VH-VL binders against q10081. Designs and how they scored, part 24

Target 1, 150 residues: q10081
Amino acid sequence: MSNLEFVYKYFNSLDVKELYDIYLLRTNVFVVEQKCAYPEVDEIDLKCGHLMLRNANGKLVAYARLIPEQQQTVRIGRVVVDPDERKNGYGRKLMLQALETSKQEFSSSKTFVLSSQEYAQPLYRSVGFKKCSDAYLEDGIPHVEMRLEL
Below, E stands for the ipSAE of ESMFold2; O stands for the ipSAE of OpenDDE; V2 stands for 0.75 times the mean of E and O plus 0.25 times the DockQ between their complexes.

## First folded at step 13 (VH-VL)

Design k1 (framework fv_indenebart; at its last look DockQ between E and O 0.05; V2 from the best seeds 0.00; counts 0 for: pae O 10.2 > 2, placed apart)
Fold by OpenDDE, look of step 13:
Structure k1 (fold): chain C 150 residues (1-150), chain A 123 residues (1-123), chain B 115 residues (1-115)
Amino acid sequence: as target 1 above (150 residues)
Amino acid sequence: EVQLLESGGGLVQPGGSLRLSCAASGFTFSSYAMSWVRQAPGKGLEWVSSISGSGGYTYYADSVKGRFTISRDNSKNTLYLQMNSLRAEDTAVYYCARTIEVTGYTYYGMDVWGQGTTVTVSS
Amino acid sequence: QAVLTQPASLSASPGASASLTCTLRSGINVGTYRIYWYQQKPGSPPQYLLRYKSDSDKQQGSGVPSRFSGSKDASANAGILLISGLQSEDEADYYCMIWYSSAWVFGGGTKLTVL
């Protein structure tokens, strides 16, 4: 694991450095790298769980948020891997942990959903997600809805 | 001209079955997801079901899950709604609507609607 | 509570502007969703008006006058349909709609009366 560490916290438990790292990573990727201007920071952050993956140096290398929804559903969002840390398998590790953490935090959860950018589908398929919609535009970027039933 | 024409509505008893059809013309039918939306007398719009262009994906409102089945025949440019175990609360005008593009990006909502067909469930 | 809430009715004078609100349930961020708007006149099917997610992600229905526009009020967590220069023919029911939790969800609709 190369001394990787997963940390899951809700918003009110995040310290300033953790929040800074999360928003820095998200904005650098979803806004800057993907050239997409949208309200990256939103009210969902206040209500959801935040899953952080840090390496041995304490660097945030990957992140996702877990959003409980109705009907025993958990939405996994803002899945991101640091551009400098990609191809290390962190994405898959993150997703597997996201599922486990969701089961622990939301014990009644049976369904997991996410909106995947089209190119990212293989990552989610690797952990059992299946495409359940045709492609649609999300902020001008092609997405598909994916679902995992457990 | 893009057109949708519903048919198959009628009077049925509770517990009965009915099959609605929607004939599409004026566009590449298979390239679009389709939906059924109903409206009870004097009430608002309620989504019932949707099906992708290829028919590979179907979606249902909780109120009709297990009772209604949406399907399509792209060779006939026709959308179907099989309604079983009908209830009084299923009484409504049923509209078919062109929903989203399948082969491209899902850019539009329900942008084309039929005139509707009336379903009355009563003893 | 309902995912989308609309006022039951709204009245405005000809030539005035009408703002129809579509309030999203608490916990559902309006900024995330594309809101679709429909107009329905008595005895007719709904007609697509427009969709609005943001100023960079919006679309006007074919043949829909430019006096119909979409926007959002983040503070109210609501989508807004603005009808400027109201005309008598604008008297109708208006519905908002979003894709939520793998379902299309409509608001309850607003009856707009042009006095």
Scores: ipSAE 0.006, ipTM 0.578, lowest interface PAE 10.2, mean pLDDT 90
Fold by ESMFold2, look of step 13:
Structure k1 (fold): chain C 150 residues (1-150), chain A 123 residues (1-123), chain B 115 residues (1-115)
Amino acid sequence: as target 1 above (150 residues)
Amino acid sequence: EVQLLESGGGLVQPGGSLRLSCAASGFTFSSYAMSWVRQAPGKGLEWVSSISGSGGYTYYADSVKGRFTISRDNSKNTLYLQMNSLRAEDTAVYYCARTIEVTGYTYYGMDVWGQGTTVTVSS
Amino acid sequence: QAVLTQPASLSASPGASASLTCTLRSGINVGTYRIYWYQQKPGSPPQYLLRYKSDSDKQQGSGVPSRFSGSKDASANAGILLISGLQSEDEADYYCMIWYSSAWVFGGGTKLTVL
């Protein structure tokens, strides 16, 4: 029913409005909402893919970055859904598309990893990720590593 | 000019083995992934196997897994396909094809094809 | 259940346009994939024509005339090869291909007849 559009671009192909939308969404959630006084923009952004979910009006409603790593691995990070758009299943749609896009854009990929806060683990389990580490702190917040292997 | 030349085809009994070669010239062989694609008489194209430019990653169609082995020798600019436990269904023209590989292991399909070598598996 | 489905044959008149479809299986979103197109004439190896993912992510094969173009029909979940200004030498088999599930997958091919 929803007129949703996924857009994937590597960093150097982003236009200025896309970059603005990505950083607005990420900063509003990861810095402001989560109260993490931490530099949100990093150099990883320059060397990864950016997956955007837009609604019919062109609003960026969900985002993830896809980071190629060694050993046929893709890290999915900065997974975020716009606060006003939560409870619409966009998190699951985003994760399914992130996996499919990673397989296409990083053709040799076999392993997918992410760092999850406790509250997000059910989402990642629903698309096949499994916890693979003890808890650790990231900016003072407990996280676990999760992994999916093809 | 870019050239791919297959060899090693022939008539083989079921259960037999055959080794195909593909000699490459006119390009930096190690910078490209390579593929084998086959075509049975009167049928369409069927991908068989691919190998990355470095040789570090190999891929196989389900129909040939465990029976065929793709390899390459970058010092000799040569692609190989070792075919074991051959079946009548393996009868086809076998093409080698240059596969575009971009930094980060993204594959962009096959842009140059050889003329093919014929494999016939018959009792 | 085929990953890619192509009609077995298509006929079109010289000078007209032919629109060849490559439909992806339900559950595979055509928008995610680069669709590769190949032409094969009898007795010859296939030849690369073009690839298409989007207007910003496409490529014409070397020496392939601009009357060959790629597009997608999202509502039909299909890649499209358009051949305009159809010539007798365009009579050939046409295959689509994608990289899917760590494998190259071809469609069954369409025989284009120019009558």
Scores: ipSAE 0.296, ipTM 0.795, lowest interface PAE 4.8, mean pLDDT 92
ESMFold2 (binder alone), look of step 13: mean pLDDT 93; pTM 0.952

Design x1 (framework fv_alirocumab; at its last look DockQ between E and O 0.06; V2 from the best seeds 0.00; counts 0 for: pae E 12.9 > 2, placed apart)
Fold by OpenDDE, look of step 13:
Structure x1 (fold): chain C 150 residues (1-150), chain A 122 residues (1-122), chain B 113 residues (1-113)
Amino acid sequence: as target 1 above (150 residues)
Amino acid sequence: EVQLVESGGGLVQPGGSLRLSCAASGFTFSRYAMNWVRQAPGKGLDWVSTISWNSDSINYADSVKGRFIISRDSSKHTLYLQMNSLRAEDTAVYYCAKTYYRGYSGYYFDLWGRGTLVTVSS
Amino acid sequence: DIVMTQSPDSLAVSLGERATINCKSSQSVLHYSNNYNYLGWYQQKPGQPPNLLIYWASTRESGVPDRFSGSGSGTDFTLTISSLQAEDVAVYYCQQALYWPLTFGQGTKLEIK
């Protein structure tokens, strides 16, 4: 879709509206929709990159954060699509862009990792991620670690 | 209960060999990189080795390279340290330690065993 | 290798008083891309294994009392105990978590004066 726009910013470059939109979307989905009370806003937000997907109306329809780690690894976290905007392929589009943005921002990156809710694995497999751990509980929700090497 | 339990320590002569084991429980062993850290009597902490979740990445301290072999068995939830050509300076309490992964923190150690003493002496 | 140097080697502090331990790295442990300081602090009481107190230079591990705090950036870091308690008697170690090999400071022995 030609009317979609990706914006990548670090925390200090976010304006108040952008930050508001990010936290609104994350809390509505990860806390309210998933009925999970956990520290949604954390200190990592201050230091990681924020990838935003907006539609032609300027609405934040999808989001992820990019977190550089040791050994040339980038962790992709807080992957979320607006509930009203699902089934439009935004999840896959977001992940593909996340990989491209990561390679651009972190040129030495070789490995990409994420913590996937068990049901969400097909999305990440579609872009090349593979399971790399047994299932575990995170905030009461079953997860697996997934990894992509490029 | 989340815990690590080391075993296999003991007295050995210089040039001898020992195999340490670390039994993990209470967490998903296959998710985490595991580590050995040692402490000579009355001395500080000394990182020895790290092995990734699937054993495809291994790192050693220079002092043990070529002599020590770190390995793991996911089916047994056990970490191992094969120590060959032991020297007096290898005398230490050997701790197994879980890598801290929460918060994407990197290689800190949030869980330790009680340690097993290795004494190398003639 | 990154050399971690703590100061002082030993420290005696009265109960209820502030204890300050410094840690200096031979090279910056600030990650250039995420601006995290890959510095941790451990507490080791006599006859026990170490316990993680602080990671990312200033984040307390779960269960760690508020009187413990970490500060600093780049190459200079500080562990502070705002009001020393009897149970705080231990050896404290800093550790850099950014580069191989992983390295610890030599330790600081904290006692009650």
Scores: ipSAE 0.014, ipTM 0.611, lowest interface PAE 8.0, mean pLDDT 91
Fold by ESMFold2, look of step 13:
Formats: sequence, structure tokens, C-alpha cells
Structure x1 (fold): chain C 150 residues (1-150), chain A 122 residues (1-122), chain B 113 residues (1-113)
Amino acid sequence: as target 1 above (150 residues)
Amino acid sequence: EVQLVESGGGLVQPGGSLRLSCAASGFTFSRYAMNWVRQAPGKGLDWVSTISWNSDSINYADSVKGRFIISRDSSKHTLYLQMNSLRAEDTAVYYCAKTYYRGYSGYYFDLWGRGTLVTVSS
Amino acid sequence: DIVMTQSPDSLAVSLGERATINCKSSQSVLHYSNNYNYLGWYQQKPGQPPNLLIYWASTRESGVPDRFSGSGSGTDFTLTISSLQAEDVAVYYCQQALYWPLTFGQGTKLEIK
């Protein structure tokens, strides 16, 4: 079992290597692997929390961002696992930690939401999310809203 | 020169078929979702169909579902609309349209062709 | 389906004066994750295809004059032409870009008074 470390920081607290690692992982998966040419870096990154999972060698193996929203809600986005590290359960482990970190960092949170590509719904259902919308477009890709309530 | 050029419109009997083509130039065709939008004479704009960049996601307006087939050929930089079981209500100018993305831009139509007229009449 | 309703159906405005066109959606078009409104505005001059003016409710497309501005959020949106020019005579359409099927407003015909 790898010695795994979760690191959570707001944008202002990221160092330059952390920022590099985050954008490398996100662009390699969301832009290159998914073959979608869109601006991956956005202004939301400047005003949210960044949850990182690193292995013992320091490699960033999974990532998500935590976005506080109105009405005691936290949005979990940019959920990604390094392609070479898949099938190790990191996606589920990341989601469980995202929920726990959100409760600690956003103490009034009671509702968690995310925008899921349709193929990714089984992962989110495994941690308690349920579909709550019809399909809609995000950067030209079909998504559904999913919700978990405490 | 960035453009879309439709062709294949014409006069057709009710119940007939027609195939529209849209030739794209001046942009990377394979990166964008493509669309058909129509406008009946003196009427507003009606979305008809959308096909994703890799053809994995296809959507139709209810009024054409089961009768029209959208497709694309990335090697020829061409969008198609096969129109079957045509009705008088399908009479319109048919526009080919490109989406574009500026971050979270969504399904806006930033480039339109000149349109091709389809007339369904006895 | 999201119904897009424009008002007025037509209007006449003197050259150099302000024109205001309203658009109301039957459901919110606010994106869940980025808080942008997925609302576009198009201009269609006689005998021409539509041209995109505004996306994300308020962002001008490249080459669109500064006199065009969009505003609003959720379900209520406005296109404003701050100083009407003769070349602005057209039909204007709003469009929601968030949900299938994609839908347009019925159009607003803008004329010189």
C-alpha cells in the first residue's frame, strides 16, 4: 500500500510546484485524454479549495476542487485520477476525503453537488450521490447534476 | 477564410427525401460540435440537430426525431443532414452552424452558413 | 423545453436613442458550477444569416460595437443598444444554451422611428 497523503489548500496557499502538478494532471486528462479543446484553467480556481492526493514519491495521483456555494452547499469539481494510477480505488477515497474536508472547512455545509459526465455516475453513487437533473452541456460535453444531502 | 457552405436544398414532394451537406473551411472542424438550425419563411429560428465533435452525442428536435439523421465526416470536413419522410412543415432555409468555446461558452453559434432552401410541396 | 419569451415583439426607436429588448426564460439558465448565465443574443439583418452578438448574457463577441450590451441573470435578461445606428435595423433573438433542446425567443423586430 502506498504511503498516501491528502493536502488541502486554498489557491493563495499553493506553491508553484503544487500549481504546476494540478494543472498538468487536469490538462492531461480533461484536455488531452478526453480530446476536448477548451480553456481548462478558469477563475473559479482563484476562489476555491484544492484537494490533492499524493503518493510516497510525491506524485499527484488524484485531485478535486471544493467550491463553497450559497445555501450551505459545496460543489466538488474537476475530479480526476492520474491515468496510470487508476483501479487503485483513489477516486472513491478522494470523494470520501472531499466530503470530510468540506465539513471541516465549511462548517455549515449540508448539501454537496457535482456535475458528472454520464459515465462517471457509478463512482459518485458509490459514495451517496444521486442524479437530480436532466442532462445539460458543460464545455460542450453532456453532464448531469448529482446531489448528496447530510 | 473561415466559412460554412451548405448545399443539397431543393424542391421535394411530401414523403420524399433530401440530403444536405455543409462544407467547412478555415478552422479545425474535428474540435467542434456542429448544428443544423432552420427558419421557415417569415418565422423565427428553430434548432434542428446537434452532433458532438466525435459523433458520440447526437440530439434532435422532437419534430424531426426518427426522420432526420445528422452525421459528420471529419476527413472531408463535412456535416450532413439526411432528411426523410419530409412534410410541408419542414419547408425552411436550413443553416449549418458551428459552436465555439471561450472557457464555459456553451452552445452558441458563432459561425453560420448562407443557408440552403428546402421546399416541400405537392 | 425552456421557453424563451421576448418583449416587445417589435419596437421603433429614433436614431441615436436607446433601444431595450427583454428576454425571459421559463427556467433559470445559470450554470451550476461557474455561475455564468448561458444566454446568447443574435442579430439577423434582412436576407442574412444570424450573427452572434452576446454570449454568457453579457460578453460581447469579437467585432461587436460597444453600443451593444447585455445584462440580467437567472430568468430575466436585457439587450441594450445605447445609441441606435441605421445599421442596427434587424430582428434580434435571445437563445438559451444550457439545456436540450436549444431554444430561441420568438424575435424582436427593431425599426427606425
Scores: ipSAE 0.000, ipTM 0.538, lowest interface PAE 12.9, mean pLDDT 87
ESMFold2 (binder alone), look of step 13: mean pLDDT 92; pTM 0.950

Design x2 (framework fv_alirocumab; at its last look DockQ between E and O 0.03; V2 from the best seeds 0.00; counts 0 for: pae E 16.8 > 2, placed apart)
Fold by ESMFold2, look of step 13:
Structure x2 (fold): chain C 150 residues (1-150), chain A 122 residues (1-122), chain B 113 residues (1-113)
Amino acid sequence: as target 1 above (150 residues)
Amino acid sequence: EVQLVESGGGLVQPGGSLRLSCAASGFTFSRYAMNWVRQAPGKGLDWVSTISWNSGDINYADSVKGRFIISRDSSKHTLYLQMNSLRAEDTAVYYCAKTYYRGYSGYYFDLWGRGTLVTVSS
Amino acid sequence: DIVMTQSPDSLAVSLGERATINCKSSQSVLHYSNNKNYLGWYQQKPGQPPNLLIYWASTRESGVPDRFSGSGSGTDFTLTISSLQAEDVAVYYCQQSLYWPLTFGQGTKLEIK
């Protein structure tokens, strides 16, 4: 476990295997495990940064995408941990690294936002996010906006 | 007919090698994780190895890691187990087993072969 | 590794009576996101390969008679045969399928009393 590696790349820098690993992990969780049929791959992937966490064996165990927005804001989306790797603290490690990477890559950033399902709110609260909206539907599933200010 | 048929078992000396094959028919082989499970004579079931549908995720029991190599050939609908550096404790009937789904819904073995006997004895 | 412990190691039950086999895992096999218990039950009749009876702790595989039922959650699970038939003579195994390495219980031999 000491050989955990974070890799951050913009879309055009991803190699074929990295892209495959990202989409396999995202679709297996967001579509298959969560039983939500929707077009999980979208155009935003072409215009954002991709943060990968790999374990000592090279397996992609966690992922998020970092989307710069107006008003010095970075949106963190598609936050996912491989189902077989959960309870290793990778979700929290991923979120902490997402914040640090955003500071490096988007140096004017002051605000971080994400759209959270109910089950994920404790994770985001643990790294400083607070709920800032009522529930709304995204792809038919209730979400809330969460925000962290630097 | 939906079936799995193992072959390649036999008598081998300690330190020897043996290659098992499992021919699959009657289902879409390329959609499922495949497994080897063994059973020593008079003993219980002992998981050996699992290979994902695309060979991208391979797992071994600690007792065989570094000695056994699982692989698959989707064009031949065949699962393989290369067994090297065999030991007396590897003596067992080796079963080929299909995972219920692709492995992401759990690794349940919903189809089993008849087994092939491997005996490691001097 | 998750240790799967079955009890009893063997039992004898009269035809038509209830048979109960217990399985305990050394840690929870409840999946975090879908709330299913990743616990399977297998039957192995003499001279045959194992056969899947129950998956997700309580879901019968297609073709399994309704006298077989599974129950329990987390770490404690039970296989029940509500009215034992002669063809139910077998060794029964529980198996966790959530964590590597995949592990089986030691087996429970069921006989006719």
Scores: ipSAE 0.000, ipTM 0.500, lowest interface PAE 16.8, mean pLDDT 87
Fold by OpenDDE, look of step 13:
Structure x2 (fold): chain C 150 residues (1-150), chain A 122 residues (1-122), chain B 113 residues (1-113)
Amino acid sequence: as target 1 above (150 residues)
Amino acid sequence: EVQLVESGGGLVQPGGSLRLSCAASGFTFSRYAMNWVRQAPGKGLDWVSTISWNSGDINYADSVKGRFIISRDSSKHTLYLQMNSLRAEDTAVYYCAKTYYRGYSGYYFDLWGRGTLVTVSS
Amino acid sequence: DIVMTQSPDSLAVSLGERATINCKSSQSVLHYSNNKNYLGWYQQKPGQPPNLLIYWASTRESGVPDRFSGSGSGTDFTLTISSLQAEDVAVYYCQQSLYWPLTFGQGTKLEIK
């Protein structure tokens, strides 16, 4: 559709504007839009990978964290699309890129996992994830664990 | 009540076979990876095998690879361990154990059965 | 394989006194991405199966008394019982969960002096 750009960086490589854009988007959605007060910024940000999707104007339109875990597993977290940029298919693009980037950065990884808000499951199912748990509460919001084996 | 109940243990000759079962109740069996851990008489704990929630990922200790087969039946809420080519050193109490699963919690075991004794002897 | 070594193999502690058990891993079980130590502790009383006490090196499992605590990072870990009770007589095991195969320490037998 448009000139989109994916950028993947670890925390120490982020510039101030990139970090600002990430935290602005995450807080606007996960805290303000979802009316959920929780420790949005955490120590995992310091060690994980940060996947950014920007449009032709340089606006951060989507974002995700890639978190390597034990036993060849990668967790995908903080999956978010800008509220003004939804319905453009950016969520699916982001997830597909997240998987590809994970394979590139973590070559030994076999399993991908994430915690999905219940309503968001269709997005993750569209790229092959399957529910692997009953519903549970995370920060007061119903979630399910989802898994993809590649 | 949340519990695991092992069965199928007994006396068997070297080279023989035995099939253990573990009946799970009180929790959503299909949500969790399941495990076998054994303990020789008077000895420590020895991890044997793990099977994921959908049986898609299976791991064995090197000491049992090629001889033991872990499996599960979700409709019966039952875990199995098929033990072939048994050796004297396989003598142990075999415990069924549930994986502690909360996001990225890792493979700890938060629920254990009482165990079933397997004795391999001539 | 990651070798888990506990010390001591056995110890006797008086009622009400502090008990300390150490566990060393042959390599670090600290994961760099989340700064979590994939180390657990189990208690096994005579004639019973093991019971999970601690996970993530320092987090108590539900129902575990406050007198039990875990500490340490990387390769060196400690289980502490602040005030030994009669029901604490057991064998204690550490376990790493970061790598396959999953491995346990050899166990520490804790008795009342």
Scores: ipSAE 0.008, ipTM 0.605, lowest interface PAE 9.3, mean pLDDT 91
ESMFold2 (binder alone), look of step 13: mean pLDDT 92; pTM 0.950

Design x3 (framework fv_ponezumab; at its last look DockQ between E and O 0.61; V2 from the best seeds 0.00; counts 0 for: pae E 13.5 > 2, grease 19.1 > 18.9)
Fold by ESMFold2, look of step 13:
Structure x3 (fold): chain C 150 residues (1-150), chain A 122 residues (1-122), chain B 112 residues (1-112)
Amino acid sequence: as target 1 above (150 residues)
Amino acid sequence: QVQLVQSGAEVKKPGASVKVSCKASGYTFTRYYIHWVRQAPGQGLEWMGNINWNSGDTKYAPRLQDRVTMTRDTSTSTVYMELSSLRSEDTAVYYCARTYYRGYSGYYMDVWGQGTTVTVSS
Amino acid sequence: DVVMTQSPLSLPVTLGQPASISCKSSQSLVHYDGNTYLNWFQQRPGQSPRRLIYKVSNRDSGVPDRFSGSGSGTDFTLKISRVEAEDVGVYYCMQALYWPLTFGQGTRLEIK
């Protein structure tokens, strides 16, 4: 597992292959697996950082985007692990690296937020996030906001 | 013109169940939900839950989750709400209402049914 | 649950005079997509609710110009610039960002 590689790039630094890999992974999970037809690719991608986890074979196994927001806040979104790579602890590794990368790339940040479906809350709690809202609907599916303060 | 037409008024005894229908007609968007909202006499509006038309998935208000069931029949464009173990407190007008999506934006409850009065008395 | 608090709960108004209804939410209704998911509904006596305004300030088709919505974050206002007899009814705000969906208590508008 020591052969894992994290790569972080702002949108304009992504090469075409990286962008293809990111969108393939995101659409396969968020649209195809979740059976939810919506425009998954959005303009936020143009204005955020993209955190990639690749294995020794070069496969993109996990991904998240880091979105700077007002009030010294970073939103972590599009958190995804390749379905065939689940149960390897990559989600937790990704989230820990997302926090460290955010501190380095957005050094004024003090607060981290994300929107979580019910099933994903244990992952986020394991790295220090706490539920901070009632459940709300995102495309008809219940979500909660979760927050971590440094 | 989009319409939601509900089944007629019902009188029930405590402990019974009621099943209200909501039939959709007219033009429909690809992604929409049917919500159920009730209003006890002289009271405000209470959201009961919804059903995703495309997937059939349901979400229910936590305080009703053990007594409410929502289903849909795509062939007849009809959704159903069933409330079991009725109590006098369930006496209300029951509305269905549509939400649709255009891109990411949700447009909540733009069309409402006419309401179905359910009276629970012994 | 997100609590939606309306004031006043009863609003007697003289015909032709303005009316203003406040709605406050216990949480911000701003979504990361830039929208604020606060809606207003009118329920005339004996009728189903009807949506008047969606996303704070957008009037539905057929809603008279005398209705306007404003606000941001947690604090919202519905205004009627000149009350007409047909405006009698109960007005509800509703948040559409958080599960479960929640309504304010309602504001009953009456003609004095």
Scores: ipSAE 0.000, ipTM 0.538, lowest interface PAE 13.5, mean pLDDT 87
Fold by OpenDDE, look of step 13:
Structure x3 (fold): chain C 150 residues (1-150), chain A 122 residues (1-122), chain B 112 residues (1-112)
Amino acid sequence: as target 1 above (150 residues)
Amino acid sequence: QVQLVQSGAEVKKPGASVKVSCKASGYTFTRYYIHWVRQAPGQGLEWMGNINWNSGDTKYAPRLQDRVTMTRDTSTSTVYMELSSLRSEDTAVYYCARTYYRGYSGYYMDVWGQGTTVTVSS
Amino acid sequence: DVVMTQSPLSLPVTLGQPASISCKSSQSLVHYDGNTYLNWFQQRPGQSPRRLIYKVSNRDSGVPDRFSGSGSGTDFTLKISRVEAEDVGVYYCMQALYWPLTFGQGTRLEIK
């Protein structure tokens, strides 16, 4: 796909427009589309990395958080693709870049984990993640823990 | 104050279906889930499943997945649990219970219905 | 399924004496969000279950302070500092982390 751009920044480096775009996309999908009212904006935003995918027009089409955890683990969270931009393979591109960016940013990282909604597992399996837990509730929605070890 | 009021006792034949209702009152703009839990005579508690009050999405216990259906009517603030292909071992008191979410946590069955006795006998 | 194992299953207690109930889970109930999703319920004779404790040690409103919950990971305890007549009933632990939600067998508390 032509003229796609990945940008990775920590919270303090985000400009107002970037932050706006991130929160707009996340709330539109995780709160409105998924009909789930929860504190979407949280303190983790202040501490994690923010991976943005923009198209040629500068539109934020996909996003993910990279969250360093203990034991050389990176958690990938808030994985989202713009509803109008789905079926373009951006989800897979985002995940592949998330892994690559994590390796670069967190050189000691060996394990990648995420909480997947049950229906979303195929996306993560496509990039090597494997289910590593029974289903559990997250904000009332069934999830599974998935893991990739590199 | 939030309350859950269930429908009355049921007597069914084996192979029949039963539909129990749970009417909720006092709910606000929060994320609620209604769980169904049953208790056979002299036995412990068994989780049957739950339904998202807002979306209607359901999650069922694997053992009951093929026989249980949970629905909701937002206009009447009522949740329904239907159990088909009834067996004698389905004889139990059936409870609805609320989970109230605050933030990312809150698997709190803090409010329970009064229970509905379902008897399955030939 | 996560198996919840309570002990004892029968608990005769003298009025005014303390009581202790153990609950063990087959796997950790600690979520990555830092919470431990273990609840305790009380069911008095002929009544619906009532939640006493949530997330291991938090008492619901109206629950007397003689009830306390403790534990971590896979081992949990419900304690009653001094048993009263109204405490007669069955007590259940429940994990609320994994599907399906599962209860302990129940502990029947009776007065000697």
Scores: ipSAE 0.014, ipTM 0.583, lowest interface PAE 7.7, mean pLDDT 90
ESMFold2 (binder alone), look of step 13: mean pLDDT 90; pTM 0.925

